# Miniprotein binders against tRNA-splicing endonuclease (endA), part 46

Target 1, 353 residues: tRNA-splicing endonuclease (endA), of Methanosarcina mazei (q8pzi1)
Amino acid sequence: MNLLKTQLKGDRVLAGKEAVAELYKTGYFGRPKDDGLELSLVEAAYLQSRGKLDIELEGKLLGFRAFFEQASLRQQNFELKYIVYKDLKERGYYVQPSAADFRVYPRGSHPGKSAAKIFVHVLSERQPLSVKLLQESVASAENVHKQFILAVVDEESDLTFYEIKSASPKGEMPEPFPAVKADATFLEDRVIAWDAEASGALYSRGFYGKMLDPERLQLSLVESLYLFSRGVIVVRDRKGKIFSFDEFVEKASEIEGSFLRKYSAYKALRDSGHVVKTGFKFGTHFRVYRKVESIEKIPHSEYLVNVIPEDYEFRLPVMSGAVRLANSVRKRMLFAVEKGEEVEYLDIGRVKM
Key: E = the ipSAE of ESMFold2; O = the ipSAE of OpenDDE; V2 = 0.75 times the mean of E and O plus 0.25 times the DockQ between their complexes.

## First folded at step 20 (miniprotein)

Design j57 (from j50 with Q62R Q69E; at its last look DockQ between E and O 0.86; V2 from the best seeds 0.77)
Fold by ESMFold2, look of step 20:
Structure j57 (fold): chain B 353 residues (1-353), chain A 81 residues (1-81)
Amino acid sequence: as target 1 above (353 residues)
Amino acid sequence: SPEIEEEIRKLLKEIEDLAKRAKELGDPMAARLVRFLAMIIKEFLERLMYTGDEFLLELAKRFIKRLEERVKRLEQRAEEG
């Protein structure tokens, strides 16, 4: 036969020196090793499907079905990786399998022309995605100036690609807001500031809350703690007793799940110069504005933000839904990850390969 | 006022001490709450440095006293097992 003979061994397919010239130097398949060529299982399956080589196991020739079944047993997520590898190759990319699943060259480039600039990680839509591991992977890619892409394979083997980046959003709003002391009352599930002058200033210049009437301002719990912690308001209970911060936080936590985490992100976003409002209409914790000049001319917000703990595991349909909704309204989707007293941000967006 | 500023600096040192003591607690959830509250009170004091509001200064003293009492109760429980 005129086909290259190879051997399945462990989780690799081994070929002789002829394969270096025929596969590596012409198409950058595999890795040269000990005068021969070492192919990953996905590369071998791809090449076999194109009639470029034969694969033997212990002297027996394997057809595609037999090889595919063996590869599945020998490599975690083999089927998913093959689907993604084949798709990227058919789109015209040079793809090098690695520990980070795939190193991918930009269109119009290859190993002899430039370095790979893209890391692609492969995941099933059914598999959870650890935020901690994701942050580590993104950081590793960014440390070497490479793009990180998540390739998600659904149950019908259709692919969706997401770019994931760390972010450090900065706003343009002036801070600090001039100090004022105003009384507010914590009623049922929100806080009302009573002073007309302070309420008007907070609303029209600070873009806090929503006016209940021309003189009173309704504040969310995170807005209230932010203003209270700065001495802008003093929060009283129904009997007129001034809340201590511990009493406020305890009551707010009874009303609002994950209050401490949500507040940490709220504070970080406000402190970095943003206007921060509820994202309820978009199914998120916050909608965030880089700059608002007047209450009469509110621009479109730049970000939607959800706040998650550092040990969070994404359900991919949830992540996908949030990203899709943000894209449909021309916003960036940020996930604020609570890390001790700080927050770190992941910017997740759908990309077209 | 220089006198108010010096008093605030003393209170800031006190809140830093409470935050340190919270790290040594054997109950991670309670320690997290204490550190969160300490951070909020620290922010309150730092803003107060610029306003000099005596009413808010007295509130800060009350908030710190409450936090100290909370830390003492938590330390007592941790020592008893």
Scores: ipSAE 0.750, ipTM 0.935, lowest interface PAE 0.8, mean pLDDT 89
Fold by OpenDDE base, look of step 20:
Structure j57 (fold): chain B 353 residues (1-353), chain A 81 residues (1-81)
Amino acid sequence: as target 1 above (353 residues)
Amino acid sequence: SPEIEEEIRKLLKEIEDLAKRAKELGDPMAARLVRFLAMIIKEFLERLMYTGDEFLLELAKRFIKRLEERVKRLEQRAEEG
């Protein structure tokens, strides 16, 4: 088979009119432009590796090595993009280069038969991932009814794919708290409610805290502020003085540096009808339930939630660890991104491609 | 009582005004704290509309006054700096 003659120009490989029939119409490689076919560097490298192209630069024929080196100089993350592209092609996907790195067609579909359903963004595990940029990318994909997939390449060139979605979790609890009132004391790092009836109701019907004994309820700082802000408890210091909200928040923030952020997510989850408990055993801020019928029959939590600032940068190994842990216990990992006094959620799950 | 409801509505307006003033504060962290406190007090007042608890209403007034004093101190510092 005669190799197609092509030329490296800038960040593209240009092929003649014959390439439109041989590569585009059959394999959906490249983009027809003028009297020829324009290939991305990744497509060209793939086709060269398959023995389909001769690639020239300034009249010199480039072998695969020389072309790969030139492509790496001309395109950021070329090597990583090539690894992902090759993997997706070998898995039987049609893949087109795009501004989001790749558009991927479902197996058994191709350009012209259906729209691409997946955007794939490629990153090294060593690269930080801005939450802001991630949210923008996910929103952009969702606006055009596409899935956003993050392809992470590790140091051994192994691939892990993550689907990232916007989430608006809704619980099914009818009331966030029972209509009771109790006095409570802020001790060192916890709040104790003293009324037996109110404590019992908050524990058994509201699913707040942990009973210290049959009469006394121990509350976390976020639970305490939530209940205090709703007039369910009145929080006092060890001298019997009632806390103001500013005094409470200041003291809580001294104990937990990210208290307000954590509280924002706790509030949002409770107000949206969830039961929220500590995720400490899972290395997360919260474990979240959509519905709890009784304290004796607590279901498996559906979500683990980590709360992060708006300007957060993911370390991919840390993110991967959190997602893997959640999946191992049949939960989804939600990241609650602080936005002012509110939160937005990202659902990150590992996917098989 | 209609009187309690009217008082709560007045306090809700005061909190909204304080939250607005917080946006003009030069220190972003201080402004954030004021907005959070305003939100918490707002939720407290909104619950009071249903319960009519006079004791908690007096607490709300105290909390608002403390927040107002905080905002005034922050505004003065912003003018001096």
Scores: ipSAE 0.743, ipTM 0.933, lowest interface PAE 0.6, mean pLDDT 92
ESMFold2 (binder alone), look of step 20: mean pLDDT 81; pTM 0.758

Design j58 (from j50 with K23Q L33I; at its last look DockQ between E and O 0.90; V2 from the best seeds 0.79)
Fold by OpenDDE base, look of step 20:
Structure j58 (fold): chain B 353 residues (1-353), chain A 81 residues (1-81)
Amino acid sequence: as target 1 above (353 residues)
Amino acid sequence: SPEIEEEIRKLLKEIEDLAKRAQELGDPMAARIVRFLAMIIKEFLERLMYTGDEFLLELAKQFIKRLEQRVKRLEQRAEEG
């Protein structure tokens, strides 16, 4: 089979008219342009590795090594993009280069038969991932009815794929709290409610806190502020003085540096009809339930939630660890991104391609 | 009582005004805390519309007064700096 003659020019490989028939119409490689076919560097490297192209630069024929070295100089993350592209091709996907690195067609589909349904963005495990940029990318994909997949390449060139979605979790609890009132005391790092009837109701019907004894309920700081802000408890200091909300927030923030952010997510989850409990055992801020019928029959939580600032940068190993842990216990990992006094959610799940 | 509801509506407006003043503060962290406190007090007042608890209403007034004093101090510091 005669190798197609091509030329490296800038960040593209240019092929003649014959390449349109041989590569584009059969394999959907490249883009037809004027009198030929324009290949991305990744497509060209793949085709060269398969013995389909001769690639010239300034009249010199480049072997695979020389071309790969030139391509790496011309395109950021070329080697990582090539690894992902090759893997996706070997898995039987049609893949087209795009602004989001790749557009991927479902197995058994190709360009012209259906729209690409997946955007794949490629990152090294060593690269930080801005939450803001991630949210923008996910929103852009969702706006065109595509899935956003992050392809993470580790130091051994192993691939892990993550699907990232916007989430608006809704619970099914009819009321966030029972119509009761109790006095409570802020001790060192916790709040105790003293009324037996109210404590019992908050625990058994509201699923707040943990009973210290049959009469007394221990509340977390976020639970306490939530219930205090709803007039369900009145929080006092150890001297009997009622806390103002500013005094409460100040003291709570001294104990937990990210208290307000954590509270925003707690509030949003409770107001959206969820039961929210500590995720400490899972290395997360919260474990979240859509519905709880009774304290004796607590179902498995559906979500683990970590709360992060708007300017957060993911360390991919940490993110991967959190997602893996959630999946190991048959839960989804939600990241609650603080936006002012509200939160937006990202659902990050490992996928098999 | 209609009187309690009218008082709560007045206080809700005061909180909205304080939250708006917080946006004009030059210190983003200070502004954030004021907005959060305004939100919490708003939620407290909204619940009072249903309960009519006079004791909690008096607490709300005290909380608003404290927040107002905080905003005034922050505004003065912004003018002096």
Scores: ipSAE 0.744, ipTM 0.933, lowest interface PAE 0.6, mean pLDDT 92
Fold by ESMFold2, look of step 20:
Structure j58 (fold): chain B 353 residues (1-353), chain A 81 residues (1-81)
Amino acid sequence: as target 1 above (353 residues)
Amino acid sequence: SPEIEEEIRKLLKEIEDLAKRAQELGDPMAARIVRFLAMIIKEFLERLMYTGDEFLLELAKQFIKRLEQRVKRLEQRAEEG
């Protein structure tokens, strides 16, 4: 009855000075201006739905449906942002709409007490997510010591929240490989190391490959190039000719898709002290161990890793599946972003708000 | 020996030069392959500083020669086109 009267103008809702005391001072809605209070469209819809204000457009009072339809026309993804805004408010958060979607305060805090600690970006499950833009957003948030959260809205308007962080994983292996030498042969799709003593050391101390029998070690292509590049093995073709690195890389690339990219991540992980094995059983490129002390007591791997190019675009259902699978087996999901001969890591995990 | 170490240092400089030459040719895929191979050969040479293995040193010279031939073919292609 004696509700605050407001005006829809552009992509904002304008209220008089009385709204500062009634909405801003009590709940930190909107942004005070010299001549009143400026509300975002999501704030206005939320407040209208709770009976806190009336909204007019050109002298006509808008009901919730009419306002919602107008807001949808004026702001891209309005309905998704409203769904996320309402959910966060109902969970008890103070939420500040901004150009980058939402700034969110930690529980027990508000704008008068502290700065917002969380940036939330809103996407539909149907929208692609550029890795390059994601890396920039995460870096921007981390530069000012904020958490970056992606809020994904599915087709039934249910929400899933992901925390996305940069990562610099470090392993604890004392050496990247044992000090041994072995002769090896490139067969059809893998390499066999023939020397029994060296093969045993590579397997039991370096955790490379799998013993074919007590004397011989079979190696994956990335394992083979890593060891070959360090003079630990010399790789020959089936007629005994020693491969050059260009010949090895060309043959490996014909056999294994994205070989160069996968090798760059393999090398980076091994060089930083990890044990790296295929992640095929988990649908990923690698499973990664921070440390393995003996072949007799192999711990659970800590990470699943997929390698992606820097111009990659996530399909959110696919990303969600990978993150969920990693969580179900109690592993962290890392995405290794190839940048030239270096890699950068994104740690993507589901979080509860 | 000091002679082997000096030779390896010269080879390291050669590999770095080859990678830079390829990078400037305006063929990003070819440059990426050359830089990848250069990275691998560099690791091979750096390990060799510790071991001094003369057999592997001769292999490294062969690998670098192959990379140089690749870069020269790329340079000739860029001049012709």
Scores: ipSAE 0.763, ipTM 0.936, lowest interface PAE 0.7, mean pLDDT 90
ESMFold2 (binder alone), look of step 20: mean pLDDT 81; pTM 0.765

Design j59 (from j50 with L12M K42R; at its last look DockQ between E and O 0.90; V2 from the best seeds 0.80)
Fold by OpenDDE base, look of step 20:
Structure j59 (fold): chain B 353 residues (1-353), chain A 81 residues (1-81)
Amino acid sequence: as target 1 above (353 residues)
Amino acid sequence: SPEIEEEIRKLMKEIEDLAKRAKELGDPMAARLVRFLAMIIREFLERLMYTGDEFLLELAKQFIKRLEQRVKRLEQRAEEG
């Protein structure tokens, strides 16, 4: 088979009119232009590796090595993009280069038969991932009814794929708290409610805290502020003085540096009808339930939630660890991103491609 | 009582005004804290509309007064700096 003659120009490989029939119409490689076919560097490298192209630069024929080196100089993350592209092609996907790195067609579909359903963004595990940029990318994909997939390449060139979605979790609890009132004391790092009836109701019907004994309820700082802000408890210091909200928040923030952020997510989850408990055993801020019928029959939590600032940068190994842990216990990992006094959620799950 | 409801509505307006003033504060962290406190007090007032608890209403007034004093101190510092 005669190799197609092509030319490296800038960040593209240009092929003649014959390449439109041989590469585009059959394999959906490249983009047709007036005088031929324009290939991305990744497509060209793939086709060269398959013995379909001769690639020239300034009249010199480039072998695969020389072309790969030139492509790496011309395109950021070329090597990583090539690894992902090759993997996706070998898995039987049609893949087109795009602004989001790749558009991927479902197996058994191709350009012209259906729209691409997946955007794939490629990153090294060593690269930080801005939450803001991630949210923008996910929103952009969702606006055009596409899935956003993050392809992470590790140091051994192994691939892990993550689907990232916007989430608006909704619980099914009818009331966030029972209609009771109790006095409570802020001790060192916890709040104790003293009324037996109110404590019992908050524990058994509201699913707040942990009973210290049959009469006394121990509350976390976020639970305490939530209940205090709803007039369910009145929080006092050890001298019997009632806390103001500013005094409470200041003291809580001294104990937990990210208290307000954590509280924002706790509030949002409770207000949206969830039961929220500590995720400490899972290395997360919260474990979240959509519905709890009784304290004796607590189901498996559906979500683990980590709360992060708006300007957060993911370390991919840390993110991967959190997602893997959640999946190992049959839970989804939600990241609650602080936006002012509110939160937005990202659902990150490992996917098999 | 209608009197309690009117008082709560007045306090809600005061909190909204304080939250608005917080946006003009030069210190982003201080402004954030004021906005959070305003939100918490608003939630407290919203609950009071249903319960009519006079004791908690007096606490709300005290909390708002403390927040107002905080905002005034922050505004003064912003003008001096």
Scores: ipSAE 0.755, ipTM 0.936, lowest interface PAE 0.6, mean pLDDT 92
Fold by ESMFold2, look of step 20:
Structure j59 (fold): chain B 353 residues (1-353), chain A 81 residues (1-81)
Amino acid sequence: as target 1 above (353 residues)
Amino acid sequence: SPEIEEEIRKLMKEIEDLAKRAKELGDPMAARLVRFLAMIIREFLERLMYTGDEFLLELAKQFIKRLEQRVKRLEQRAEEG
């Protein structure tokens, strides 16, 4: 028998017309061209490893090692892309390499049956991931109704897949806060509301803070600014002087790192009908409830939320840890991206391919 | 009342002007703080439109004056190079 002869040229492997019938029509490898079949480097490496073709460079036959070394020199991240391509093929997917790494068909489908519905981007665990570029990639995929998946390759060449989606979380709380008014005092690192009736309403209907005793309510700094900004409380220092907003924000920022950003997300989540509490025991900024009906029957929160700036760059091990923890407690992990006065959300979760 | 509503509209315009002036600042972190404070004061004023609380309205005037002083100092620093 005779193996298909192919030529390495640039960052492609070129095969004759007979390869269209043998490789494209049977397995959808490559892209048919006028006079043959054009294979990506990862497709060629995969097919060579399966004994389906021989690859020549300038008249010289390349073994797998020699070809792999050449491909690595010609394509950035080639080895990572090959690892992911091979894995997806072995799982039974039809995979179309492209400039945006891979377009992948759902199980039971192929190019002649449907369109590709999944975009897969490949990264090493050591490479940073720009949130701005990630948002753009997700938006592009969603604009054409495609799923966006990040394939992360670790030091031992094991793969982890993440589905990343934009989110617009909406809560079901009937009101953002009760119609009350109270005086409060900013103590060392938290605020106390003193009026028993207002405190009770804020706690039992708005689910703000924690009662210090039957009459007095402890509030976090983000809860305090939210209520202060709506005129629900007036916040005084320990000498009775009313804080201005700039004085409050300055003091709160001395106590809490990233206070402005945390508040922007707190406000957005409360304004969209949620109950928002600290996520400290989960290692996140917030835990978030879609609805709480009574203080005596608190449901499980649905989301964990971390707040990041729009120029943030993920360290992938850190992202992985946050997503894994959320999954282990059966919550969705949201990353709230601050953009001026608005917040946009990314829902990041692990998936099995 | 109509008098309080008109005063609040004037104050909202002042806040909008301060936010626009903040965009001209050469210090992006200082400009971000000004816009953040302007957002908070705007929300405070929007609530006052419904309540008409005269005590809180006087506080809003004080908060806006403090923000204006901050913007003027930042503009002076930008002019000094």
Scores: ipSAE 0.774, ipTM 0.941, lowest interface PAE 0.7, mean pLDDT 90
ESMFold2 (binder alone), look of step 20: mean pLDDT 80; pTM 0.752

## First folded at step 21 (miniprotein)

Design j60 (from j54 with M39L; at its last read DockQ between E and O 0.96; V2 from the best seeds 0.81)
Fold by OpenDDE base, look of step 21:
Structure j60 (fold): chain B 353 residues (1-353), chain A 81 residues (1-81)
Amino acid sequence: as target 1 above (353 residues)
Amino acid sequence: SPEIEEEIRKLLKEIEDLAKRAKELGDPMAARLVRYLALIIKEFLERLMYTGDEFLLELAKQFIKRLEQRVKRLEQRAEEG
C-alpha cells in the first residue's frame, strides 16, 4: 500500500487530495479543507501507527516516536487524547476530533448516516475537575441532544468512562410533612420532639427522624430546621427559650460546618417530594427515596446525594470512589451543587463504552 | 382571618426588602447568611397563610426584627470599613 505523504503544520497534519478519497470517504478521518484533507494530531498518529501515513516536518520524515513527541509539544494532553482515541477506535466507534475533544458516533453509524450522539472529554485522574466547567459542558451537550462522557485516564493508562448528565429528581410523596404541631428541644447535637401523636405522625407518615421510644422522636439538625421553618415544630433550648432561626442556624453550623449547604439540598429534595435520610453508612450526605409507602416497607434508596459548593473542584479518584460505591449498591450518585439558595444536580454514572 | 393575611403579606414584603439589602452587603458570607434566613422566614410566613397560627405569627415578627437588626449592623460595618 502506498503511504500517503503528509505534512505536519502547527497542530494539524495536512494531506493531499488523494487522502480525501482514501481516508475521509472510507474511514471518515480528518476534515476536507481546500483541495486536501486536514487531520488532527491524534488521527495522524493513529493512521501512522497503522502504516497509512508518511509525516514530514520541514522536509524531514518523522517516525512514529518523533511525530508523537512533536505532537505532545504542540497539543496539551495529546498522549491522553491519543490513548482514548485509540481505545474508542478499537471498540468500533467512528470518532471525530472536536472542541470537546471527541464526537463519537453510535456503533454501526458513521458521519453522514447520523449525527454524533456522544461528546467525550478526556482528563487525567490527576487533573482537578471544576464543577462549574463540568456543568457548562454538560449543558452544552444536552442543548444539542448529545450525551456527555468523561474519559478518565489513570496513571497506568487504564480508561474509565463516566456519563454525566443534568438531573431534576422528582419524588412521589403526596405531602412533605403531616399537618401536626409539636414542641421540640435542641439538645447537644439532636432535636427531640415530645408530643406522642405528632411524633408518631412525623415518623410514620412523614418518615422523619427515629423514634427514641413510642412517644419521643429524634430529629437531625436539617430535619429540625425544615420542620421548624414549616411551623410543624417549635424548637426550644434546654432552658425552654424558643430558638430564633438565626440562633438555630448558628448553633447547627457550629456542629456541622457545612450545615446551610446540607440544609439547602435537604429542603430541595423534600420539597420535590422525596424522602431524605442520612447517607452516613454510604459515605454520603443523604440517601434519597422517590416514594415510601410505609415505615415497615422502606424500599432501597435510588439515590445517594453529596452536596458540594458551586466552586467545587472534583478530585477524580474521590469522585470515582463515590460513583463506584453507589453503583455497587445499585444506586445512582447525585451531586447537589449549591447555587445561591438553590441546588442543581449532576448525575454521574460509570458507563461501558 | 383577612387581617392575619394582610399582616403576613406586609411581613413578606419586609423580608423581600431585607433580602435585597443583603445583596449590597460587602461581606459575602454575612450576605449569604442573611439571604438564607430571609428565605427560611419567607417559607415560615407562607405556611402561616394556611394555618393562621397567631402564636407562630408573633414568632415570625420577632424573627424578622432580629434579622433587621442583623442587616443594620452589617450595613453600619460596611460603611465604617
Scores: ipSAE 0.735, ipTM 0.929, lowest interface PAE 0.6, mean pLDDT 92
Fold by ESMFold2, last read:
Structure j60 (fold): chain B 353 residues (1-353), chain A 81 residues (1-81)
Amino acid sequence: as target 1 above (353 residues)
Amino acid sequence: SPEIEEEIRKLLKEIEDLAKRAKELGDPMAARLVRYLALIIKEFLERLMYTGDEFLLELAKQFIKRLEQRVKRLEQRAEEG
């Protein structure tokens, strides 16, 4: 008894009516088309490798190598998609190839029992990942209540899976700053608030800056602009002249790269009820606390945050490193994407499929 | 006071107009800076409406004047280009 005969046509493999009963109804491979079955290239390669069908091109039977080479020529990223498809099938998932790579069903389910819950996008570790396109893909998945997963294939064909979600982090701080006023001076590259009572309150209740001594508070540049913009401090230069906001921003930008972009995330996080401190010791822009009740007992921060421009392209090894570091210290990795003068967040984490 | 509140509402409208003019600038980096500064001044004014601080109100007028001068300079350079 001979195997199912199929035909390679364009970027599809066409099978007769026998394949509907043998492949579609028993394993949910392909899509019924006319009287027969239409298979994607990755499905066809998988089934061929398991001895379930023969593939012809213009009357010539193709072995696995010949078919694989043809498929690679006909579909971008074919070999990467095959590696991911095969892995997911071997883990027991029902997987439907689609224009957006794969739709994947939950364990214990299949087509006809439930809807697919997961969209999987496939990339090589060497390929750039546009943040704008990623945001669009995540939004599309979330609009239909699906999980978005990025499958990254490294040079040894090992797989790492990342879940990517939009996020709207909310903190629990009762007020963004205490009701105080202080004069501050922008020195060479530091801002100092001078009033002892205001400095103490900003530090112990608002968790701003660090006390230089019992009376004086050193503030970061983003902390300074935030407090200045709310009229909590007035910032003077070393000659006593009050800064305008444009003068402050220009001086701060000379000192700190990407100052306004970092400020947009700092402001958004503070406005949404968080305590925000430098993430330098974690290699990130910020570490972020949902709530701090006392300076004497600082909890662990919830998030690490990096701020990126709207046209950013991830280098996947860099993204992987940031996500892994956050996981190693039990924090979530957020990427704050500058969108105009506001920020949108991506939560990126490793997952096991 | 009602006088301070009315002054601040006028200033908020001025800032809104400057932000709209920034969208029409041809220099993307200059436009971005103006939009950020407009947002910062707007938040300063909104907080000031709550507190009523007259010293800060005079500073806000100075900040808005500086921003208006910047926008006019940028608009003039775009027309000359």
Scores: ipSAE 0.804, ipTM 0.946, lowest interface PAE 0.7, mean pLDDT 91
ESMFold2, look of step 21: ipSAE 0.796; ipTM 0.945
ESMFold2 (binder alone), look of step 21: mean pLDDT 80; pTM 0.753
ESMFold2, fold request of step 22: ipSAE 0.789, 0.782, 0.777; ipTM 0.943, 0.941, 0.938
ESMFold2 (binder alone), fold request of step 22: mean pLDDT 80, 80, 80; pTM 0.745, 0.750, 0.751
OpenDDE base, fold request of step 22: ipSAE 0.714, 0.712, 0.718; ipTM 0.922, 0.922, 0.923
ESMFold2, last read: ipSAE 0.777, 0.798; ipTM 0.939, 0.945
ESMFold2 (binder alone), last read: mean pLDDT 80, 81, 80; pTM 0.753, 0.756, 0.753
OpenDDE base, last read: ipSAE 0.716, 0.717, 0.714; ipTM 0.922, 0.923, 0.922

